VH-VL binders against UPF0304 protein MJECS11. Designs and how they scored, part 1

No score or structure here was measured in a lab: all are predicted.

Target 1, 168 residues: UPF0304 protein MJECS11, of Methanocaldococcus jannaschii (q60310)
Amino acid sequence: MLSKIERLILANQYKILKILENTSEYDEIIKILEEGYEIFYDEILGHIFDELPESEGQFVLDILSFYDIVVEPYKQKNPNDHEIINHPYSYFKGFDGNSETKYMAFVRFLIEDQKKFSFVAKYAKKTDNFNSHFPMLDKYRKMVELWESKYNKKYDLKREEILDILNA
Positions, changes and structure headers below are counted from each chain's first letter, unless a header gives other numbers; antibody chains aren't numbered by Kabat.
ipSAE, averaged over its two directions, is called F for ESMFold2-Fast, E for ESMFold2 and O for OpenDDE. V2 adds 0.75 times the mean of E and O to 0.25 times the DockQ between the complexes of E and O.
Where letters were taken out, [cut] stands.
Atom coordinates printed by the task and the answers are left out, and those that the model quotes come from them; centres of patches stay.

## First folded at step 1 (VH-VL)

Design c1 (framework fv_ciduvectamig_arm2)
Fold by ESMFold2-Fast, scan of step 1:
Structure c1 (fold): chain C 168 residues (1-168), chain A 122 residues (1-122), chain B 110 residues (1-110)
Amino acid sequence: as target 1 above (168 residues)
Amino acid sequence: QVQLQQSGPRLVRPSQTLSLTCAISGDSVSSNSAAWSWIRQSPSRGLEWLGRTYYRSKWYNDYAVSVKSRITVNPDTSRNQFTLQLNSVTPEDTALYYCARDLEYSSGFDYWGQGTLVTVSS
Amino acid sequence: QSALTQPASVSGSPGQSITISCTGTSSDVGGYNYVSWYQQHPDKAPKVLLYEVSNRPSGVSSRFSGSKSGNTASLTISGLQAEDQADYHCSSYTSSSTYVFGGGTKLTVL
């Protein structure tokens, strides 16, 4: 559903593009918007993806931060801590490319486009570019919730505290 | 390129301390991505890892259980080298001793010293 | 004897493929992907051939490949050449944060 003001804005944008690109390819789209033929709106909007809500984006930033600033530095300082190094969740595995696609895409955007999370970024090859091939949302949510509620998102965590979160 | 050069006595008497030095070039003994190991080889026991030292904000050591009570591996940052001290040696400690670099992310010994044959005899 | 089990010897003719096994336990080979293979020619220090089961250092021929199944790691040498005649050693990281080696395998190129 588009409002009349949204239709006006979009119709005018396509009229400008029509002039700038010297093309008639936008004539049908302009008519759809001006006349209000809702059945065809998906032809205009279908390539724009649904939003990743702000809270979900923050969640992704939190789990990446936990690995990048807590877990990976701990492992570098303690290369003999086999319980943590060999823990099933000792490194960020990505998100599932089928059921968690927008989360995986956001991770790739953060690491490839914004070049953040440099310690996590080194796992790109190992993780099929952060495609876990298995749903991870529930596990990472438990970890982030515990890090926030019990440990106040501190990054100077002790061994037992890191293990507590990894076992969430 | 990394090179490891070994030095130290080739003959040690039983009950004494075996002491060897490994001088490093092409890398730093305090490199955060490397560890520095001693490995020995004998016909009867094959290759046997003895211990390592490495720097990760502070110095750490790991030692094989079989020698843990009598071994020390020490770094010397000023000379870019590390040493092996093995106390209370017996003839069973007669072996070819190697120093080697162990990379944290590869878990392989990618550069080795030339080896030092140490004989323990009276 | 050694912590990891390797055959004492293996032989092949030029152009053949041979495989050397390295068997441990769930606390070393089976528990970690930190298996390395070393080639040792007479009177020389060992040289790393493979690390992390199957990764080759720069300069190592693609004729050398590695794999792991359960508690057994394997080194395969394809297209055997005379210069491949050497001793081959496997090693693994352990749950005790130590390293263990196999007994070594003498490869004879017939």
Scores: ipSAE 0.000, ipTM 0.468, lowest interface PAE 15.9, mean pLDDT 86

Design c10 (framework fv_ciduvectamig_arm2; at its last look DockQ between E and O 0.06; V2 from the best seeds 0.00; counts 0 for: pae E 13.9 > 2, placed apart)
Fold by ESMFold2-Fast, scan of step 1:
Structure c10 (fold): chain C 168 residues (1-168), chain A 122 residues (1-122), chain B 110 residues (1-110)
Amino acid sequence: as target 1 above (168 residues)
Amino acid sequence: QVQLQQSGPRLVRPSQTLSLTCAISGDSVSSNSAAWSWIRQSPSRGLEWLGRTYYRSKWYNDYAVSVKSRITVNPDTSRNQFTLQLNSVTPEDTALYYCARETFYDYGLDVWGQGTLVTVSS
Amino acid sequence: QSALTQPASVSGSPGQSITISCTGTSSDVGGYNYVSWYQQHPDKAPKVLLYEVSNRPSGVSSRFSGSKSGNTASLTISGLQAEDQADYHCSSYTSSSTYVFGGGTKLTVL
């Protein structure tokens, strides 16, 4: 849904691009906007993604912090703790590139563009650049919720507390 | 842009409570991406982090062990500010006190208040 | 006192490089990649120069770089300028969810 003012602005922007790029490729888009053919608006807006809400961004930061601050340092200090090291969720696996694409993109932005979470960052090659290939949202939500509600997001967690969260 | 403005008494007598306020503009004290910290600086101790408050579904506090029994860091969402209360002060609490924003992204202190020199003397 | 160890002073000439070390333990500097560096000019609040060991905030010169090896983090200032004369403080996140600071290093640009 676009307002008349939004349609006017977009139509005029495409008219400017038409001149700058010396092309007729925008003629159909301009007509769609000027006439108001709503069924075709996705042709214009399809390359702009929906927002990641602030609460969802915080959730991603929380799960990355759990791995970067709690799990990875624990594994470095306890190299013979095979139960934790070999746990299915012992490292951050990323998000699903098909069903959780926006979350995966945000992780990539944080690690590649902002260069944060350096312990997690070393798993980029192992995780296909943080594409888990399976949905991870429900699992990570349970982990973050448990870390917050039961452990107040403390970073000096004991072995059993880490296992509790990994098994959430 | 985020700015922090400090206020509060600059002279406190021994055994009283030191109370400072940090007013926030450009961000919310209940922001899920921030925590709000107090730091002090003195010639004898250098920089010393005292504590933080932050909102993540509920309010949390963390305090340095050296002050934990005497300190409270409280948010005030209606005024968009947070306060430091340090009980039972001694002359050794004389310091330049700063409030600062801690971002979840950085675990560092990216915005600092102007500082308030608090002298504890009779 | 200060939990992290820094040299009290360091000096250099314009155009040269200097390095300041910050040594902690496995429960702070060695355990986490959350080391920050702050620059403080006289009578001013500290300003963040580096966070997460080596990341620069917007507006901080690429002349400032950071690294970490074991329990020691380092700040390197290349192409030293007169305006770099200041106190430099390191900090680290700790296993107890707190921050600790170093004693500070006074940089003199001769």
Scores: ipSAE 0.006, ipTM 0.598, lowest interface PAE 9.5, mean pLDDT 88
Fold by OpenDDE, look of step 2:
Structure c10 (fold): chain C 168 residues (1-168), chain A 122 residues (1-122), chain B 110 residues (1-110)
Amino acid sequence: as target 1 above (168 residues)
Amino acid sequence: QVQLQQSGPRLVRPSQTLSLTCAISGDSVSSNSAAWSWIRQSPSRGLEWLGRTYYRSKWYNDYAVSVKSRITVNPDTSRNQFTLQLNSVTPEDTALYYCARETFYDYGLDVWGQGTLVTVSS
Amino acid sequence: QSALTQPASVSGSPGQSITISCTGTSSDVGGYNYVSWYQQHPDKAPKVLLYEVSNRPSGVSSRFSGSKSGNTASLTISGLQAEDQADYHCSSYTSSSTYVFGGGTKLTVL
């Protein structure tokens, strides 16, 4: 449901766009908003996604930081550590595009738009642009929890500590 | 706009404790996206990172090895500020002290205080 | 932690391109892509120019660019202007979860 004020604001915005673009393509949207045909609101708002809560955003930042600052540098310095290199979670796999789409999208935003996490960015192709095609949320949560609770979220982790977190 | 305002004594005697405060506006000391750091600058040593405090579900601190045994960085959520305490100061601790916001995920210091010259002298 | 190594001074004429190097170790510059550069004018606090070796924050001129090879990061200033005369500091995240700074470079525009 949109309030009359919200409808008025949105309608006026579309009227402005109509003038700027010299088009009639917004006339139907304007009428929907002015008349209050709620059944069509989703067509107008469909590209506005639900929020990713701050805590969940922070979680994504944390797990990416773990991989970017801790795991990736370790692998670079220890290319012969096959146990870590070949560990199934030794690289960031992204999130499931089916069930964890918001998280996946946020990762893509951080890496592609903000150009953050350079060491993780290289896995874009390997991970189908960070679509893991398998739920990863719980695994990452366990990793971050262990990292925080047991190792005080430090970045100067020892090999065994890294392995412990990967095995979380 | 985020701003940092520093305050504290500018003269400290040897063996005493250097204390500075950094008041935050436009952001929260408990922000999950920031860390709050102290840096000092001297002609002899250049810029030197001293330590940070930050909140990630709980409070954390990291300190430079050079001052780890003498330094405490504390948050004050009630006043939205954080402090620096440096114990047992010597003339070598004479410097221009800065507080700064560390962008934890950009890995840099994007907002700086105005600086406080602290002189350690008898 | 040891300071990163920068040249004490560099100079250039207006319109020229200059480069400032920042050399560290595998525990800092060589270990991470988390090198930042700061510009500091007299009696002012440092201002960040670059994050993560080459990323410019909003408001920073495109004349400033950065790169890294091995244990050495570089700041390049193209189209040198009089206002660029300042001290420049590099920094890097370290394996000890700390920051280390370079000794600073004084840039003189001739």
Scores: ipSAE 0.000, ipTM 0.565, lowest interface PAE 10.8, mean pLDDT 91
Fold by ESMFold2, look of step 2:
Structure c10 (fold): chain C 168 residues (1-168), chain A 122 residues (1-122), chain B 110 residues (1-110)
Amino acid sequence: as target 1 above (168 residues)
Amino acid sequence: QVQLQQSGPRLVRPSQTLSLTCAISGDSVSSNSAAWSWIRQSPSRGLEWLGRTYYRSKWYNDYAVSVKSRITVNPDTSRNQFTLQLNSVTPEDTALYYCARETFYDYGLDVWGQGTLVTVSS
Amino acid sequence: QSALTQPASVSGSPGQSITISCTGTSSDVGGYNYVSWYQQHPDKAPKVLLYEVSNRPSGVSSRFSGSKSGNTASLTISGLQAEDQADYHCSSYTSSSTYVFGGGTKLTVL
């Protein structure tokens, strides 16, 4: 369902595109919007999804930062620390592609399109491009919440502090 | 090659603020792999780490307990440098001051400035 | 937060090996592997010799090696040369997110 003002704006934008591209390919879309053929709106809007809330976006940035800035560099500098290296949560596994799709998509955008989080990015093949195939949200929230509440989100964590967060 | 060049006054009166600048070439003050530190050296205390500034999604500072109430270390991204301000100095702050790069992942001070001898005297 | 303890001086003859100790606590040297060593010639800034206990940066002679046991780190210089005469400093990260130094060791090559 589109409001009349939304339909007017979209129809005008497609009229502008029609002129700029000198094409008739937008004529049907314009008519659908102006005349209100609701059954066809999904064909126009199908690629527009609900927003990821700002707080959830920040949460994803926080867990990626924790792995990319704290955990992965620690592991590189301490290759003999088998307790951390072999920990079940020793690397960022991504999010479940079925139940956490928006989070997984945002991770892929950050890494593939924005080219961020270079240490984490190395796990793309191991993690099926950050599809964990298992819900991860609750675990990552516990980790970030502990990191913030107990360690003030500092990046220069010592071994026991890292392990404490991984065990959250 | 990364280089650090220091500047600032060499004589400061007691109770004033000591201010030094460290210009960075070959790296960025906002590098995700580094932190930027000030260290001083005196005959009575040897080398003494004072504090750092670094960027990890936002700016952070850490300061030695002995100077925490008086010190500020600030980055300047537009000029690619960082500064030391030490308030309320006394003659005991007389020292040779160095800036240095901390390699965050290696936790070492791998690049040092040339040093600035600062005298605090009446 | 704790100063690291180094001997004030050490000496050796050319060709010998010497070891300089650096003793801290479980909150710094003993807590994790972030000990560094610096060489300082008169009127010069310190130069890093070792980081992470035993790693040498490019351009540092293999005569310099490092180790750690418990709360004590060690710098070993083999095949002493006249140019090794300098002050040597150790440092460590601490559990308080700070960096501490030892008091320094003056090495005299006889």
Scores: ipSAE 0.007, ipTM 0.486, lowest interface PAE 13.9, mean pLDDT 87
ESMFold2 (binder alone), look of step 2: mean pLDDT 91; pTM 0.932

Design c2 (framework fv_ciduvectamig_arm2)
Fold by ESMFold2-Fast, scan of step 1:
Structure c2 (fold): chain C 168 residues (1-168), chain A 124 residues (1-124), chain B 110 residues (1-110)
Amino acid sequence: as target 1 above (168 residues)
Amino acid sequence: QVQLQQSGPRLVRPSQTLSLTCAISGDSVSSYSAAWSWIRQSPSRGLEWLGRTYYRSEWYNDYAVSVKSRITVNPDTSRNQFTLQLNSVTPEDTALYYCAREGYFDSSGYFDYWGQGTLVTVSS
Amino acid sequence: QSALTQPASVSGSPGQSITISCTGTSSDVGGYDYVSWYQQHPDKAPKVLLYDVSNRPSGVSSRFSGSKSGNTASLTISGLQAEDQADYHCSSYTSDSTYVFGGGTKLTVL
């Protein structure tokens, strides 16, 4: 459902694109919007997804930051710490492509488009491009909550503090 | 393209504070993929890394042990720049000072863009 | 003294290959694959030649190559040219999350 003002805005945008691209292919879309033929709105809006709330975006940034600035630098600094290196959660595994699709897409955006989280980015091939194939939200939420509440999001964590968060 | 432009006083008296600014274009000082460093060069000590600032949900700093007690590296997101403050300078702090970007900071260890350098003399 | 050991000077003739070594400890060069090399011409800022031991930035000639064995990293310059005459500096990430540099090597092209 689009409001009348939204339809006006979209119709005017397509009229501008029509002029810039010198094309008649937008004529039908303009008429759909101006007349209000709701049944065809999916042809216009079907590729636009729902928002990821700001708090959820911050959560994703936090878990990626934990791996990128705490865990990965620790492993580089301590190459003989096999307990941490071989821990089941020693690297960011991604999110589930079936049940956590929006979170997986956001991770891919941050790494591929914005070129952020360079240590985490090294795991793209190992993680099937950050598709964990099993749900990760509950695990990562516990980790982020512990990092924030008990350790004040410090990056210079001691070995036992890192293990505490990885075992959350 | 990324460019770093340095500014600040070139002459500082012993015991005073050395203050330099590095203005960034083509990247953001709060970029998650970068860290922003100060490096100096003198004939007696060669190249010395002094410290960095970087943004990951909050600001972090790392400093070389030799200067840790008197150095501050601060970002300014509104002006897209970062500064060096070095307190209690001595003639041994006379050097050519560079700002530099640590590109892909968390996955690589290198300085991909450098400022033009500022020769700071701590008078005789 | 610099934390990393480089020869003070090396020399070669046009067309030859030369190698510059950079020796540290297990807490820097030996512990991490974060070794970088910088070329510095007189009165200019250093310019990155290699990073992460052997990676070349775009625009750097394939004549420059890097390797590492144990605590020693090496820069090799093949097909020496007159413009290669410069100072070469190695750098490594350390277990303290800092960087250290070598003393620099002056390359003379004869």
Scores: ipSAE 0.000, ipTM 0.507, lowest interface PAE 13.3, mean pLDDT 87

Design c3 (framework fv_ciduvectamig_arm2)
Fold by ESMFold2-Fast, scan of step 1:
Structure c3 (fold): chain C 168 residues (1-168), chain A 123 residues (1-123), chain B 110 residues (1-110)
Amino acid sequence: as target 1 above (168 residues)
Amino acid sequence: QVQLQQSGPRLVRPSQTLSLTCAISGDSVSSNSAAWSWIRQSPSRGLEWLGRTYYRSKWYNDYAVSVKSRITVNPDTSRNQFTLQLNSVTPEDTALYYCARDYGEFLYYFDYWGQGTLVTVSS
Amino acid sequence: QSALTQPASVSGSPGQSITISCTGTSSDVGSYNLVSWYQQHPDKAPKVLLYEVSKRPSGVSSRFSGSKSGNTASLTISGLQAEDQADYHCSSYAGSSTYVFGGGTKLTVL
């Protein structure tokens, strides 16, 4: 739901755009906002996505950090550890583009726009730009929870500790 | 214990729709930890995964490219079952059809299978 | 028209070990460590033997083990027994929320 103040602000913004673009395309939107026709509010707000909550953003940063700081450096130092290298979760697979779209978009933002997680970034081509094509949230949550609760988010994890988290 | 029980016509004419039902006991078709698949088996093509349906806040379907234009997999929460509809069948669709549960953290293996239904497509 | 390549048949004697290969591409077996193996006796539905390359469901004998190297996954059966005579099918996640299967391997215990 929009407040009266929000509706006033939006209506005035569209009136300004109407003048600047010399168009009548905004007339209907202005009327919807001024009259309060709530049924049509989604047509105005539909291209603006819902927030990713701070806790969910932190979760994404944590799983990316786990791969970037713990798993990928371990694999570089231990190229013959086939159990970890061939583990199903030995690399960050992304998030599902259908059911986890906002998480996938946030990963792409972090890697492409902010240039973070350089070791994880190397998997962009392999992962269809971090679209896992299957829901990953539950698995990554278990991994992050175990890394935090049992291992205090340490980066210097031993082999058996990394396997414990990958098998979470 | 999970059990899958299949039913549906065993003879279908070319160009018609093949329709099968899989009744679930011991789990819910809307379970957030499962997905529900159709897989067929023929001597010439072996095992072929056709599609699945699953519930995660909303219903999703995934379909094999080879059948995507002709297939629908639909859940029925009231009867705890799911169905296969395959349109415009040809004799090449003659096969033993199985329903199966996708299970595990990523739902990438089939842990329970129905008994199978041999469907013959002929005139 | 199986997406994954398996030998059509393999044979062994009781007590021996055999290995069945399952070869895919970089887009399935090579990309995902999500390979499963199924045992199928005549006129029965397949039963899961291994999942995620090497993991065994409860009740599956430790004689069954799995591995993967590059685009090829392998099922090894040690200490062959008469009841192991069956068809064995591999499957892999293939991306885009889809699965592919191998052509199946008939194991004969001589």
Scores: ipSAE 0.000, ipTM 0.470, lowest interface PAE 15.9, mean pLDDT 86

Design c4 (framework fv_ciduvectamig_arm2)
Fold by ESMFold2-Fast, scan of step 1:
Structure c4 (fold): chain C 168 residues (1-168), chain A 123 residues (1-123), chain B 110 residues (1-110)
Amino acid sequence: as target 1 above (168 residues)
Amino acid sequence: QVQLQQSGPRLVRPSQTLSLTCAISGDSVSSNSAAWSWIRQSPSRGLEWLGRTYYRSKWYNDYAVSVKSRITVNPDTSRNQFTLQLNSVTPEDTALYYCARGIEYSYGPFDYWGQGTLVTVSS
Amino acid sequence: QSALTQPASVSGSPGQSITISCTGTSSDVGGYNYVSWYQQHPDKAPKVLLYEVSNRPSGVSSRFSGSKSGNTASLTISGLQAEDQADYHCSSYTSSSTYVFGGGTKLTVL
């Protein structure tokens, strides 16, 4: 829903664009906003994606952090720990491009645009640019919840503690 | 969407080799997130997993102990398919054979299955 | 002679809740959270209902839920419907990098 203030702001923005672009293309949109014809708001908002809630963004940051600061450094220091190295969740697999598209896009933003999570970033080729091709949300939620609730998100986890989270 | 289409002979004589093919569409046999399995079903044994093939820098195979000496599961990247070869068959190998995709990330599940091929081992 | 033990049959009436158990060992169900459940209607391939003990794939009814305690995993179907009449199979990953299945349970909706 758009508030009256939001409608006023948007209508004024389109009036400015109308003048700058010397066009009548925005006349219908301005009328929709000023009169409040809600059924047509999607013609204006359809180009803007729904937000990723702050809690979901934090969740993605948490799972990426778990891999980047806990799992990947552990594997580097313990190259002969085949149980962890060969574990199915030993590296970040991405999110499903079909059912978890917004999460996958956020991961790509963090790694490609913000240049974060350098250890996780090395898996881009292996993971089809972090498209897991299978839903991952439920698994990663269990891992993050266990890391938070049982291990207080500490990064200096012991072998058994890492396995506990990977098997969550 | 993933689809698996099976083909192969439905009648095999004892001591011969059972050969089935599973053609894949909607995914690649060399996908690093998938493993490709053969599973059979019979009244006496229920569902029985036989083996899988998957690509992770090189090709890997895992086989059930009961068939390990007789089984080969082979990928064919050029045709996007994989095959089952089971040697020295006996009447006990009579079963409905399925190919299936397993997701490596969860060590399962088998989320897509072929239509099934009933193979009878009889002289 | 299936590796995982399931009851051969279970029955219920529409609207009721039923539970199917799947018992293995520490080298499969007890050792890993990689238990899956499959529904199979006559003359059709199995369809995945649950994976990793309790996760539902897209399109699977919330009436299906899963849990695990020790070496036993359980599938619960709430609000039983006539369409639920089918065979139900459990499976687990094993310490030998293989998979095992249960014997299957025939659900009859009376």
Scores: ipSAE 0.000, ipTM 0.502, lowest interface PAE 13.5, mean pLDDT 87

Design c5 (framework fv_ciduvectamig_arm2)
Fold by ESMFold2-Fast, scan of step 1:
Order: C-alpha cells, then sequence, then structure tokens
Structure c5 (fold): chain C 168 residues (1-168), chain A 123 residues (1-123), chain B 110 residues (1-110)
C-alpha cells in the first residue's frame, strides 16, 4: 500500500521525468497514482526487489574478507602448501544461483561494480561468475562463526588456524 | 604511491596524554588489504610496535601488552587518517614515533612509514 | 631489553660477507615464518629488506638473504658495500597477534 503522500511524491516525480525525457510513457502511471488504482501498483513497484538484510550483507562481506585477506595471501606466500591449496574450500566458490540468488547477486555487485575483493575477483571465470551451483550458505556461516568466535576475525592466522576454519 | 604524514605535539608533560595523527594519501584508511600501526624507537629499547587499527567489515584494534592499558589507536575515515593516544606518559615514553602501513597482500611487513615524530616527555 | 636478541654490532670489509642473528622463542621466531628485516640509515625511517624469513621486496639486492633454524633467524649480506653501513632490525609475529623487534645491530663497513 502507498499512502496519499507517497502517491503525491511519486506522481510528481514521474511528471518531472516526463518533462526531462520528453515522453508520454509516464502518463498512465501518473493517472494510476493520482486516482489511487491499487490493482496496478505492482506494475510500478514490481521491478524493485526485496532487501538483503544488513546482517546478511555483513555475513557476505565477512566470508569474502576471510578469503581475500587471509586465505589468498596465505596461498600466495606458501605456493607449496598443497594441503591448503588443494583443500575443497581453498577458494571462494560463490553462492548457488538458484537457491541463493540474492547472495550471488550481492557478490557480483561488490566485485564488478564496487571493484572490491581483488584476490577473490580472479576466480570469476573458475566459479562461473561466483555461481557455485550448490548451496553454500550453511558452510560459509560455519566458517564465519568460527573465525569470529574462536579467532576474533583476525587476519594474520597461522596455517593450522586457517585449516580449522576451512574444515568447519 | 602511498604517503604517511605525521603531526602532533613534540613536547608532553609527565602524566598527560600523548596524541599524534597520521594522514594517509594514496590509500584508504578503511582499505581491507592494510592495517595501520604505530611503532616507536628509542636508543635504549630499539623499535617497539605499539598497536594497529584495521577495517574488516568492522573496525578492529590490536595492542602490545606493555601499553595495552594506556593506548588507543583510532581511525578517522572522513579525514583519511588515524591517531595514537597514549595516556599517563612518563619520561620512558620519550621516543621517535612512526606510523606505518602493514601490507596484508604480500606478507607480514611494514612497507610505508611516516617521517617520524620525536616526542619528549619532560617538564 | 628487546624481545628478540641481536648482536649490538657487527663489522666487515668491502667484498666480505657478514651474518646477523635474531633469536627469540617458540612463541615468535620459532613458532612462525613471519620474520622481517629492516635497514635503517641515520635519520631515516626503517625500510623493509626481507619479509617472511627470506623473501625480498622489489628493488632489494640478492646480496641480502635470510634463513631460520629453530628459534633463530639470520640475515646474511654478501659482497659488502659501503652503503650497507646502517642499523639492521629484525621483527617477528607473535602468538598474541602482535609484533616484537630485536634491539638492532649496527653494521660498520671499514
Amino acid sequence: as target 1 above (168 residues)
Amino acid sequence: QVQLQQSGPRLVRPSQTLSLTCAISGDSVSSYSAAWSWIRQSPSRGLEWLGRTYYRSEWYNDYAVSVKSRITVNPDTSRNQFTLQLNSVTPEDTALYYCAREDLWFGELFDYWGQGTLVTVSS
Amino acid sequence: QSALTQPASVSGSPGQSITISCTGTSSDVGGYDYVSWYQQHPDKAPKVLLYDVSNRPSGVSSRFSGSKSGNTASLTISGLQAEDQADYHCSSYTSDSTYVFGGGTKLTVL
């Protein structure tokens, strides 16, 4: 539901866009908002997706940070540590594009639009642009929880501490 | 090109607070690939690492045990700088103070240093 | 006293090799391969010379090499040059996620 004030604001914004873009494309939308035809509100708002909660966004930042500042630098410094390099979770695999779509999209936004996580970014091709094709949320949650609770999210972890988190 | 520029009082009275600022150019204080440290040097004790601040989705601090009760290292993202605050100073805190960047991409090292500030603790 | 033990001074002649030791405990030098060496000329900030025991940053001469055995790390400078005259400091990561430094070694090239 839109309040009368929200409808007034939106109708006025569409009137401004109409003038700036020199178009009649917004005339129907303006009419819908001014007259209050609620049945058509989804035609206006349907392109806006649900929020990713702040706590879930923080979780994604944390798992990306773990790989970008802990795991990837460790592997660069220790190229002969085959146990860590060949570990099943030695690189960030992305999120599942079917069941974890919102998380995958957020990762792509961080890497492609904000240009963050440069070490993780190099895995884009290997991971099908961070589409893991398998649910990853439970695994990454365990890793982040262990990194936080046991290791206080410190970045300068020892080999055995990294293995502990990768095996979570 | 990363550059660290230090400022702050060079003379502090015993029992007062020593305060120094390190302004960063060429990098962001919130860069998650770096930590920002204070290190001091005296003829009698050599180099002493005092503490760091760093951003990992949230701000964190680590401090050397010897100063932990008296020290605060704080970031300021709006001015792209970080500060050292050392409380209850004594003449033994007289030293050359450096700010430094700890590079997390290539190993455990301090790759850029400020120019140093000689702080004398006396009356 | 410094947490890591270095000789106060070492000396050599041009063309010779010298070695500077850095001794700690199992909770720093012996526990981790995160030992760094810094070169400091008079009135200048320290400059990283070696990190992670033996790795050289870009621009550091291959005359500088590092090693570690047990609780002792060593910096070796081969083919001594006059410009090598400086103070040398070792540092190590610790089990407390902090850093400790040695007392520094003054290298004289005569």
Scores: ipSAE 0.005, ipTM 0.496, lowest interface PAE 12.5, mean pLDDT 86

